# Designs tried in a protein design chat: miniprotein binders against q96jn8r1131to1294. Part 70

Target 1, 164 residues: q96jn8r1131to1294
Amino acid sequence: TLEFLENHGKNILLSNGNRTATRVASYNQGIVVINQPLVPQLLVQVRIDFLNRQWTSSLVLGVITCAPERLNFPASACALKRAAWLLRGRGVFHNGLKICEKFGPNLDTCPEGTILGLRLDSSGGLHLHVNGVDQGVAVPDVPQPCHALVDLYGQCEQVTIVNP
Key: E = the ipSAE of ESMFold2; O = the ipSAE of OpenDDE; V2 = 0.75 times the mean of E and O plus 0.25 times the DockQ between their complexes.

## First folded at step 7 (miniprotein)

Design H41
Fold by ESMFold2-Fast, scan of step 7:
Structure H41 (fold): chain B 164 residues (1-164), chain A 120 residues (1-120)
Amino acid sequence: as target 1 above (164 residues)
Amino acid sequence: MKVLVIIFSDDPEILKRAEEIARELAEKYGAEVRVIHTRDLSPDEAVLEAYEYGADVVIIIVTDEEKAREVYEWLKEDLPDVKVFVIVEGGEEAAKRLEEEGVDAITSPEEALEALRKYL
């Protein structure tokens, strides 16, 4: 069963059997990681439960290739300069460098109830799924093992893992 | 080197000073410079402007000492590897107070250029 790791950002509170993550303060310190490596064909999905319109940006999702169980998470996933591939807004970033300008929908505008998914294909391509629809390959040849990461940044204050 | 200049003022004199700073950085350092002008920017927006641009350095130009401290803290917390400088149009005394609080405050483009030499 998929759960969020108990190692997470300082402002996160886990509930619902570690399947719901809530950011209880500020706009940052909200990184969570799935408890199992993202193996090919495994679809990891989270639902956006609550958006706080005090902020303007929203969640970031992606993968990291370092071991997350004891990682000292930065305040923002954007600070990750090594072993990280992130989707933010419409951009795709590798270690803080923008590698694609415009991929999929704008994550800053996805409403409450949106289901976002990450999946690795058999060739190592990282796919984004939005409400069940495969957006295509955001990143080719992701190194393995890798771990799905969600940064509850800005507007996004709560997400819940949902089964396919 | 990529430098982001964020201007928190509609004052024409301050906008002109920001243009001068951007020009100096491009001419003396060969820096790639992006300038944004806004009166109202949330902390998450400031961080993401720097991140999207891939900024190595952020220079914040403000008239409000408290605004300077606030924006500096947002950027340093979320992007600790990015070098941040504040130019306070309240002058040398305001800059000195911010420096005593641990904020990298400068009063001129020359100070920004000199400080950047330390962080190469």
Scores: ipSAE 0.573, ipTM 0.798, lowest interface PAE 1.5, mean pLDDT 86

Design H42
Fold by ESMFold2-Fast, scan of step 7:
Structure H42 (fold): chain B 164 residues (1-164), chain A 120 residues (1-120)
Amino acid sequence: as target 1 above (164 residues)
Amino acid sequence: MKVLVIIFSDDPEILKRAEEIARELAEKYGAEVRVIHTRDYSEDEAVLEAYEYGADVVIIIVTDEEKAREVYEWLKEDLPDVKVFVIVEGGEEAAKRLEEEGVDAITSPEEALEALRKYL
């Protein structure tokens, strides 16, 4: 059973058996992490439930290779300078450095109801899935163990874990 | 070193001054400089522009004290490793108030260039 960890950003409220994460204040402090390592072929999916148009940017998703159970999360996933691979907008970032200019759809423009997924292939490649469609390998050779991370940043105020 | 200059003004004189700052930074310090401007950034947009560019330093140019404080706070909270400076054009009293509150505020391009010498 996939759930969000009880350790999360300060503005997060978990509900629905820890399968729904809501950011209840501001635009940041919204990092959540899945409770199990992302093992090969496990598809972790979240649905965008609510977007607040007061903000311009939207969610960030990716993986971290540090242990998340007791981690002090920064205000934004963008502040992670170690052990982090992030997808934001159209870019792919490793520890704050952009490693790909244009990958998949622009995450800042995905509407409510979009289902976003992360999966490792058998070679350690990190895949993004959008509404069930595999976008390809965003990051090759991700070190393991790694953990799926969602940053409810900006417009994205609520996500829910969805079974495949 | 990457420097992002964000201008919150459509005033041609202020835009010209920002371009002058950018040219001096590139020529004298070998900095890679990007300049962007808008009158209406959402609270999170300045952070995203700085992150996308990979900025080491952000210089905010505004004409309004409240906007200066807000943008400075967003950048310091979300990107704590980035050095942020605020230039308040036509507002020397506002700049002094911001400095007293701990915001790194400068009143002129000359002060910005001198301050950046410490960080470049």
Scores: ipSAE 0.377, ipTM 0.690, lowest interface PAE 2.5, mean pLDDT 85

Design H43
Fold by ESMFold2-Fast, scan of step 7:
Structure H43 (fold): chain B 164 residues (1-164), chain A 120 residues (1-120)
Amino acid sequence: as target 1 above (164 residues)
Amino acid sequence: MKVLVIIFSDDPEILKRAEEIARELAEKYGAEVRVIHTRDYSADEAVLEAYEYGADVVIIIVTDEEKAREVYEWLKEDLPDVKVFVIVEGGEEAAKRLEEEGVDAITSPEEALEALRKYL
C-alpha cells in the first residue's frame, strides 16, 4: 500500500508504518514523497495532523517527474527548479515560475483534520481534492511517470496518509 | 532582473532609506523592484515573499547584525539560487564583520548588482 519513501528531508521522522511523517525541527527540510508513481485515477490523500502557529506558511503539495529514491532533497520544495509542479498557498508553480495566481483554497489556512488529495485524470490533468471535493485541474498534461510530494513546511509539522 | 527588498525594521529612517534604494535600482539599473516591510520576523515568511515574487536578488535591510546573519542563512538554505545581500544599520564596520562570517553584506545597492553581474 501507500507509504512515504525512506528517502526524505532531514527533519522528517516516519512512523505508523511509514504512513505518518513528522517534522521534528525548524520550519523546513520536510519534503516527503509517496512510494508509488501517481498513475491516472489513483487518489493519494494526506491528513493534516498538527499545525504549529509559530510559523505563517503551511504545507506544499505537488508532483515531481524525476526519480525520488536517490534524490538529495533541498531544504524547501520551492528550491526545485526542474521537473516540479507545486501548489502553495493559492498559487500553482512550475519549476519556480508561478503559472496560476489563484487556484483552490489557500493551503496556508487549512486547519488540522483537513484531508488533501492529488489525482491525475485520464488526460494527465493534476487535480487537488480538499476534504473529498475536487477543486478542478491545477496543471494540465503532467509528464509521466510522476510522484506525489508533500513539503511539511512552516506550520505543518505532521501529516498521515489516508487510504482512498 | 527582479529584486526584492525586505525591511525588518519599523524605524521610519530605515523605511525611507529602503525606498530610496529601490528607486535607485529601478531608475539606474532598470531592475523590477518590490519593497516589503515585515513586522513578524519569521523565516518562512521571508522565503515565501521571495519565492512568490520570483526574486533573482533579495536585499535585506535590518538593524541588528545577529538578525542579519539569521535571515541571510534562512534565505540561502531554502532558496540557494537566489542572490542575497544584507544592509545593516551599523555602518561599514558591521558590514565588514558580517563579510568575515560569509554573509554578503553591502553598503549600497550598486554593490549587490555588481556582485550579481560577476556571475552572469
Scores: ipSAE 0.519, ipTM 0.755, lowest interface PAE 1.6, mean pLDDT 85

Design H44
Fold by ESMFold2-Fast, scan of step 7:
Structure H44 (fold): chain B 164 residues (1-164), chain A 120 residues (1-120)
Amino acid sequence: as target 1 above (164 residues)
Amino acid sequence: MKVLVIIFSDDPEILKRAEEIARELAEKYGAEVRVIHTRDYSPDEAVLEAYEYGADVVIIIVTDEEKAREVYYWLKEDLPDVKVFVIVEGGEEAAKRLEEEGVDAITSPEEALEALRKYL
């Protein structure tokens, strides 16, 4: 059973058996991590439950290759400069450096109800899934073990883990 | 060095000052400079633009002291390794108050260039 880890950003409240994450304050401090490593063929999915359109940016998805259980999360996933591969807007970033300019749909414009998924293929390629549709390989050769990360940044104030 | 200048103002005089700062940074100091102008104030957009550009330094031009304070601390919190300066329409009085509380506020193109000289 997939759950959000109890170690999370300071503004997060977990509910629904640790399957729903709500950012209860500000626009940042909203990083959550899935409790199990993202092993090949495991599809981890979250649904966007609530967007606050007072903000312009939205959620960030990705993986980290450091142990998340005791990690002191920064205010924003954008501050992760080690062991992080992130999808933000249409960009793909590795440790704060943009490695791809246009990949998949713009994450800043995905509406409430959108289901976003992360999956590793057999070759270690990280895939983004949007409403069940595989967008392709965003990042090749992700080191293992890695953990799926969601940053409830800006507009995105609530997500819930959903089964495939 | 990458410098991002974000202007949250439609005032033609402020736009002219930003243009001059950007020109001097690029032409005299060899900095790579991007300038973004928007009427809509959005501090989370400032973070987004700085991150996407890979900015080493961000100069924010805003029309009032409260917006200057807010966007400064949002950038410092979300991107702690980025050097942030704010230019406030309130001039030297507003800049003085902001500096007294720890905000890096500047008032003129010359001051911006001098403040950045050690990073250039």
Scores: ipSAE 0.353, ipTM 0.655, lowest interface PAE 2.7, mean pLDDT 85

Design H45
Fold by ESMFold2-Fast, scan of step 7:
Structure H45 (fold): chain B 164 residues (1-164), chain A 120 residues (1-120)
Amino acid sequence: as target 1 above (164 residues)
Amino acid sequence: MKVLVIIFSDDPEILKRAEEIARELAEKYGAEVRVIHTRDYSPDEAVLEAYEYGADVVIIIVTDEEKARRVYLWLKEDLPDVKVFVIVEGGEEAAKRLEEEGVDAITSPEEALEALRKYL
């Protein structure tokens, strides 16, 4: 059973057995992490439940290779300068540096109901899944152990973990 | 030095002032400057642009004192190591009130250049 860790950004409220994360204030301080490592072939999925169009950016998702249980989260995932691989908008970022200009759909325009997934293949490649469709390898050979991270940033105020 | 100028106004006079600030920073101090302007520009996009650009300094140009206070506080929370200034079109009275509340407010392009002098 996948759940969000109790250690999260300060604007997050967990509910539904720690399977739903809601950002209750502002546009930031919304980082959540899945409660177990992303091991090869495990598909972690979240559904976008609520978007607030007051903001223009949206959620960020990816992996971190540091231990998340005691991590002091920054206000946004983009401030993570070490051990982080993130998908934001149309880009892929490693420790704050854009390493791919256009990968998959624009995450800033995904509507409510979109299901986003992260999976490691047998070679350590990180895959993005959108509504069940594998977008391909966003990052090759991710170091392990790693943990799936979702930043409820900007428009995205609520997500729920969805079983495959 | 990388400077990001963010304009929350479609007023031609304010856009002209932002252009003057950008030109002075680039020509007199050798700064690299990026300008973003729109009424719909949200602080979340400003933060993301500042991180991706690698901004050392952010200058916000707004006409509303309450919006200036709110945007300044948001950006300082997300960008604690970045110097943030607000140019307020409400004049010296508005800038003085914002400064009393801890906001780094300035009223003119000349003040922006003077305030940045010690970082150049």
Scores: ipSAE 0.579, ipTM 0.795, lowest interface PAE 1.4, mean pLDDT 86

Design H46
Fold by ESMFold2-Fast, scan of step 7:
Structure H46 (fold): chain B 164 residues (1-164), chain A 120 residues (1-120)
Amino acid sequence: as target 1 above (164 residues)
Amino acid sequence: MKVLVIIFSDDPEILKRAEEIARELAEKYGAEVRVIHTRDYSPNEAVLEAYEYGADVVIIIVTDEEKARWVYELLKEDLPDVKVFVIVEGGEEAAKRLEEEGVDAITSPEEALEALRKYL
């Protein structure tokens, strides 16, 4: 079963059998990682449970290709300079460099109840799913193994893993 | 050298001084400068702007010392290698109080330009 790893950002509290992540302080230190590699065709989904409009920007999600179990996470996923492909706002980022200006919906405006998913296709393309709808290939040829990462940044203070 | 100037004020005189600082940095010191005027103040917006721009130096211009301290602390937490200068348009006593609380590099507009000579 899919769970968030016990290794996470310092402002995270895990509950519901490690399937719900809550950021209990500030706007940052909210990175969580799924407990198994994102293998082709595995769809990992999280639901946005709670948004705090006091902050700017929101949830970031993507993949990392380094082993996450003992990783010392930075304050924000945006600070990852290696082995990271991230979706933030409407942009796609590789190691901090914007590689696509507009992809999918604006993640900063997704409301509570939105279900966001990550999936690798058989060619290693990373797909974003929004409320069950495939947005297409955000990143081609992701190296493996890779691990699904969610950053409860800014407005997004709680997410829960949702089964298809 | 990339310098980000973030202004948390709608005062036309403060905006003009910030524009003058930006122009002087670009023309006299060859700095690449971006100026952001923040109308809807969100405490973490300065951090996002600095990250997006790839700033080496951030100059924060505010009229409130509590906001100055808060924004400074957030920038140092997320971007510890970025050099941050705070200009408080609340006067000399406000700047002294912030310095006493450990906020580094608080300067007047003139002092900010002098301090930046070390980095440019």
Scores: ipSAE 0.453, ipTM 0.702, lowest interface PAE 1.8, mean pLDDT 85

Design H47 (at its last look DockQ between E and O 0.78; V2 from the best seeds 0.00; counts 0 for: pae E 2.0 > 1.5)
Fold by ESMFold2, look of step 8:
Structure H47 (fold): chain B 164 residues (1-164), chain A 120 residues (1-120)
Amino acid sequence: as target 1 above (164 residues)
Amino acid sequence: MKVLVIIFSDDPEILKRAEEIARELAEKYGAEVRVIHTRDYSPNEAVLEAYEYGADVVIIIVTDEEKARLVYEYLKEDLPDVKVFVIVEGGEEAAKRLEEEGVDAITSPEEALEALRKYL
């Protein structure tokens, strides 16, 4: 069973058997990591449960290849400069550098109820899924093991791990 | 070196001053400079603009001490490697209070250029 790891951002409260993460303060300190590495061909999904439109931008979704159990997370995914491949808005970022300007839908416009998924293909390519629809390869040849990361940033205040 | 100048004011004199700062940075140091003029940013928007641009330095031009403090704190928390300077227009006492709190508060463009010379 997939759960959010107990090592998370300082503003996160875990609930629902650690399958739900809520940011309970501010706009940042909201990084969570799923407790198992991605298994090739297996889809990992989260649902956007609650958005607060007071803030600008929304969640960041991606993977990290450092062991996450004792990692000291920065205030936001913006500051991840190593071992990180992140999707924000329509951009794809590697260690803080934009490597693709336009990929998939704009994550900043996804409404409450949107289900976002990550999947490694057999070649190590990282796929984004939106409401069950494969958006293609965001990142080719991601090093393994890697863990799914969600930053409950800005507007995004709650997500829940859901089954495919 | 990428410098982002963020102007939290509609005052034409402040806009003109910001334009002069940007021109001097580009001409004297060959810096890549982006200037944005914001009226109604959400509290965290300055951080996003700096991140999107890939700024090495952010200069905030503001008239409101509390906005200056808040934006400075957000930038330092989320982007700790970015150097941030604050110019508080019309607020000599406010700039001094901010400096006493450890904010890099600047009262003149010449002071900003001098401080940046160390990073070039």
Scores: ipSAE 0.444, ipTM 0.700, lowest interface PAE 2.0, mean pLDDT 87
Fold by ESMFold2-Fast, scan of step 7:
Structure H47 (fold): chain B 164 residues (1-164), chain A 120 residues (1-120)
Amino acid sequence: as target 1 above (164 residues)
Amino acid sequence: MKVLVIIFSDDPEILKRAEEIARELAEKYGAEVRVIHTRDYSPNEAVLEAYEYGADVVIIIVTDEEKARLVYEYLKEDLPDVKVFVIVEGGEEAAKRLEEEGVDAITSPEEALEALRKYL
């Protein structure tokens, strides 16, 4: 069973058997990580439960290749400069460097109820799924093991893990 | 050095002053300067813009003391290595209140230039 790891950003509260993450303060300190490595063909999905439009931008999805259990998370995923591949807005970022200008839909505009998924294909390509639709390969050849990360940034204050 | 100037005001005089600061920083000090004027005030917008630009210094121009304090605190939390200055339209009185709370607040472009001379 997929759960969010107990090690998370300081503004996160886990509930629903660690399957729901709520950011209870501010716009940042909202990083959560899935408790199991993202192995090929495992589809990890989260549903956007609540958006607070007081803030700018929204959730970030991606993977990290460092061990997350004892990691000191920065205030925002944007600050990760090592071992991180992130999807933010329309862009794909590797260690803070934009490596793709426009990939998939704009994550900043996904409404409540949107289901976002991450999956590795057989060749190690990282795929984004939006409401069940595969957006294609965002990042080729992701090193393994890697772990799925969600940053409840800005507008996105709550997500819940959804099983396929 | 990359200097980001973010203006949370629709006042034409404040916009003109910001352009003057940016021009002086670029011409006299060789700084790379980006100026952003935002219509919608969101405290975390400054943080996002600073990340996107890769700013070394952020100058916030704002008319509201509470907004000034929040933006300053957010920038210092997310980007502790970035030097942040707040220019408060409200004069010496407002700047002194913010300084009492630990905010690097100034009332004029001349103060910003003087402070930045150490970092340019």
Scores: ipSAE 0.566, ipTM 0.763, lowest interface PAE 1.3, mean pLDDT 86
Fold by OpenDDE base, look of step 8:
Structure H47 (fold): chain B 164 residues (1-164), chain A 120 residues (1-120)
Amino acid sequence: as target 1 above (164 residues)
Amino acid sequence: MKVLVIIFSDDPEILKRAEEIARELAEKYGAEVRVIHTRDYSPNEAVLEAYEYGADVVIIIVTDEEKARLVYEYLKEDLPDVKVFVIVEGGEEAAKRLEEEGVDAITSPEEALEALRKYL
């Protein structure tokens, strides 16, 4: 069963069998990691449940290749400087550096109800799915094992892991 | 060195001050300066702007003490290596209160320049 790990950002409250993450304070400290590592053909999906428009920007989605159980989470995913591939807005980032300027839809403008997915292909390419539609390879050659990471940042206050 | 000047005001005098600071930083210290302003920025907007610009230093000009405090705290939390200075316009008492709370608060462009000297 896919769940968020108990090791998470300081402002996160887990519920619904650890399948729902809610940021209960401020705009940051909202990083969560999904328990099972991504393996080829496994589609991991989260739904944006609630947005708070008083903040700027929205969730960050990506993967980490370090052990998540003992990760000391920074205040935001942007501060991850190693072993991290992240989707933010329309950009793709590796260890804090933008490696792609324009990929897929703008995550900052995804409305409530949007289902975002991550999937590794057989070549190690990380795919983004939006509402069930494969947006293509966001990151090629992602090291394995890796874990899906969601940063409930800015406007994004709640997400839930959903089945494909 | 990249300096981001953020103005949370539409006050022409404040805007002028920001421009003066920017000019002095660029001309006298060789800093790369970006100036942005909006009264309606969310508190975390400063963090995002600083991050995107790659700022080494952020100068925030505000009239609201609480907003200044929040923005300062957010920057320090998310970008701990970025130097942050807050100019509270017309609020010397507010500046003092902020300083007591550990915020690098100043009240004039001259003070800003002086404060930055040790970092430039």
Scores: ipSAE 0.549, ipTM 0.800, lowest interface PAE 0.9, mean pLDDT 90
ESMFold2 (binder alone), look of step 8: mean pLDDT 90; pTM 0.927

Design H48
Fold by ESMFold2-Fast, scan of step 7:
Structure H48 (fold): chain B 164 residues (1-164), chain A 120 residues (1-120)
Amino acid sequence: as target 1 above (164 residues)
Amino acid sequence: MKVLVIIFSDDPEILKRAEEIARELAEKYGAEVRVIHTRDYSPNEAVYEAFEYGADVVIIIVTDEEKAREVYEWLKEDLPDVKVFVIVEGGEEAAKRLEEEGVDAITSPEEALEALRKYL
């Protein structure tokens, strides 16, 4: 069963059997990681439950290739300078460097109820799924093992893991 | 080097000094400089703009030391690798108190340029 790891950002509260993550303070310290590696054919999905429009920007979604169980998370996923491939707004980022300016929909504008998914294809390509629709390959040849990460940054204050 | 200058003030003298800093940084150091100004103080906006731009250095101009402390801490928490300087409108005494607290505070454009020369 997929659930969020107990190791998470300081402002996160896990509930619903560790399947719901709520950011209870501020705009940052909201990184959560799925409890098992993202292997080919596994589709990891989260639903946006609550948006607070007081903040600029919204959630970040991606993968890390370092071991997450004991990782000391930075305040924001954007501060990860190694072993991270992230989707933020319309951009794709590798270790803080923007490697694609326009990929998929703008994550800063996805409404409550949106279901976002991450999947590796058989060649190691990372795919983003939005409400069940495959957006294509955001990142080719992701090293393995890798782990799905969600940063409840800014507007996004709650997400829940959704089964396919 | 990418330098972001954020001004939380609508004072025309402060805006003029910020533009002078930006021009000197571009001309003397070949820096890419972005300048943002707004009357509305917003530490979350400062953090987001620094992320988006990929800033190596952030210079914040604010009206008082309480705002200077707050925005400095937000930037250091989220972007510990970014060098942050704060200019406080109204003076040397406020800058001195901030420096005693570990905030990199400066009082003039000339002082900012001298401080940045160390990190270039």
Scores: ipSAE 0.000, ipTM 0.230, lowest interface PAE 12.4, mean pLDDT 81

Design H49
Fold by ESMFold2-Fast, scan of step 7:
Order: structure tokens, then sequence, then C-alpha cells
Structure H49 (fold): chain B 164 residues (1-164), chain A 120 residues (1-120)
């Protein structure tokens, strides 16, 4: 069963059998990681449950290649540098570099109820799915093993893992 | 060295001074400099811009002491290795109050240039 790891950002509370993550303070310290490695063809999906428009930026999705159970999470996923490939806004980022300017929808404007998915294809390409629609390859050749990461940053204060 | 200048103001005078700082940093100190500004920036947006750019140094220009404190605290929490300077357009008294609360505050662009010269 897919769950969020008990090791998470300081402002996160887990509920619903560790399938719902709520950020209870501020705008940051909201990183959560899926408990199983993202293996090819596994589709991991989360639903945006609650947006607080006091903030301007929203959630970040991606993968990390470091061991999440031993990780002292930084305040934001962007600080993970070489260990992370991230989708934020319309950009794709790795190691502090924007490697793609315009990919998929703008994650800062996805409404409550949006279902966002991450999947590796057979060639190691990372795909974003939005409400069931494959947006294409955001990152080619992701190193393995890797884990799906959600950073409940800014507006996004709650997400829930949903089954395909 | 990468320097990000963030301006929380649409005041043309403040924008002009920020451009002067950026020009001098690039031309005389060989720094790679980016300048951003808007009324719409929030603390989380400022932090994301600094992280995306990979800033070694962030210079924040504000007219509001409370906003200066908040932005400084967010940047130091999210990006503790970055060097942050705050230019408060309220003058020496405002800067002194912020310094007493632990913020690295300075009163003018000329002081920012001098501080960066030491950092280099």
Amino acid sequence: as target 1 above (164 residues)
Amino acid sequence: MKVLVIIFSDDPEILKRAEEIARELAEKYGAEVRVIHTRDYSPNEAVLEALEYGADVVIIIVTDEEKAREVYEWLKEDYPDVKVFVIVEGGEEAAKRLEEEGVDAITSPEEALEALRKYL
C-alpha cells in the first residue's frame, strides 16, 4: 500500500492511514515522500485537497535519489540540489538549474481536486500525469532507485494519495 | 559569484538604485547578477527565486521594516548558506532596529557594495 513516509518536513501532519498530508504552519517545511521506490510503470497519484491563497506559489512534485528514511529534510525541495528532479510552476529543475522552461500546466494555478501523478516509463523517463492525462517526459533517464516527492509549498496545504 | 537583487517596491528611485548596484557588481566585481521586482512578490516567491537562481548572495531592498524582517527570516530558514543583506529605505534608525533583532541590515546601496567587496 502506498503511504507517505513517517519521516517528513517539520510542518506536516499525516492522517488517513498516512495517505493524507497536511501542512499545519507557515508556507514551507512541507516535504513528504512516498514509502516505496518509484519503479517503472508504477503510477503514484496525489489529489490537491486544500489551497490557501494567502500564498502565491504552490506545490512542487518530483523524485529524489537519496535515502528518504535517513534524510533531514530542508525547508523546501529546491534545496535538495543534485538529489532531486523537480517540477515547479511550469519549470523542470535539477541541481538548482532550470532544465526546461515550459512543461505541462502551471502547477501554481492547479485548482483543488486536481490529481497529479508521477510515473517512470520503461526507458527511465519521468512523466507527469494531470487528471489522468500524460503530459509527456519531463526528465529523461532518472537514476534508480528513486522516490516520489511532494513539497506542500505555499498555497498547497493538503494532499491525499489516490489509487489509479 | 551569483547575486540576486530583490526589490519589494515599484518606486522608480529604488528601482534605479537597484540597477546601479547590479551594474557595478557585474562590471567592477565580475559578479553574475539578476534583479527582480514586483508588488506581487511574497516571501515564498522570493525564496523560490533565490533557490532557482542558485544565489550565493541576496540583496533585498524594502521600505517596510516588518517585510524586511519577514523576508530575511524566510530566506535564512530555507537557504541558510546564502548571504543575505537588507537595504531598508527607512534610513539609519530603521536599520538599527532591525540589527538589534538580528537582521543584517544596511542603509544604502553603497554600503551593500562595500560589504560585498569584503565578502569576495
Scores: ipSAE 0.012, ipTM 0.389, lowest interface PAE 8.7, mean pLDDT 81

Design H5
Fold by ESMFold2-Fast, scan of step 7:
Structure H5 (fold): chain B 164 residues (1-164), chain A 120 residues (1-120)
Amino acid sequence: as target 1 above (164 residues)
Amino acid sequence: MKVLVIIFSDDPEILKRAEEIARELAEKYGAEVRVIHTRDYSPDEAVLEAYEYGADVVIIIVTDEEKARLVYEYLKEDLPDVKVFVIVEGGEEAAKRLEEEGVDAITSPEEALEALRKYL
């Protein structure tokens, strides 16, 4: 079963059998990682449970290709400069460099109840799914193994893993 | 080099000083400079703006010492590779208080240009 790893950002509290992540302080230190590698055709989905409109930005989704179980997470996924591919707002970033200007919906404006998914296709293309709809390939040729990452940044204070 | 100038003030004199800093950075150092200002600024917005722009350096111009400290701390925590300078319109005493708390505070546009010369 899919769960969030117990290695996570310092402001995270896991509950619901490690399937719900809540950021209990501030706006950062909210990185969580799924407990198994993102293998081809595995769809990992999270639901946005709670948004705090005190903040401007919102969650970041992506993958990392380093082993996550002992990783010392930075305060923000944006500080990851190695082995990271991130979806933030409308942009796609590789190690802090913007590689696509507009992809999919603006993640900063997704409302509570939105279900966001990550999936690798058989060619190693990373797909974003929004409320069950495949947005296409955000990143081609992702190295494997890789691990799905969610950064509960800014507005996004709670997410829950959703199984089909 | 990309420099982001953030003005957390609606004071016209501060806006004029920020425009002068931006102009001199572009003309004398060949820097790419972006200037933003807003009354309703949030600290996480500073991080968002710096990250999206790909800033190497952020210069924050504010009138409020507490807001300056918060924005500085957020940027240093979330984007540790970015160099951050704060200009506080409150004179030398305000700048000294921030420096005692570990904030890179500068008192004038001339001092900002001199400091950046070391990094450019």
Scores: ipSAE 0.430, ipTM 0.700, lowest interface PAE 2.0, mean pLDDT 84

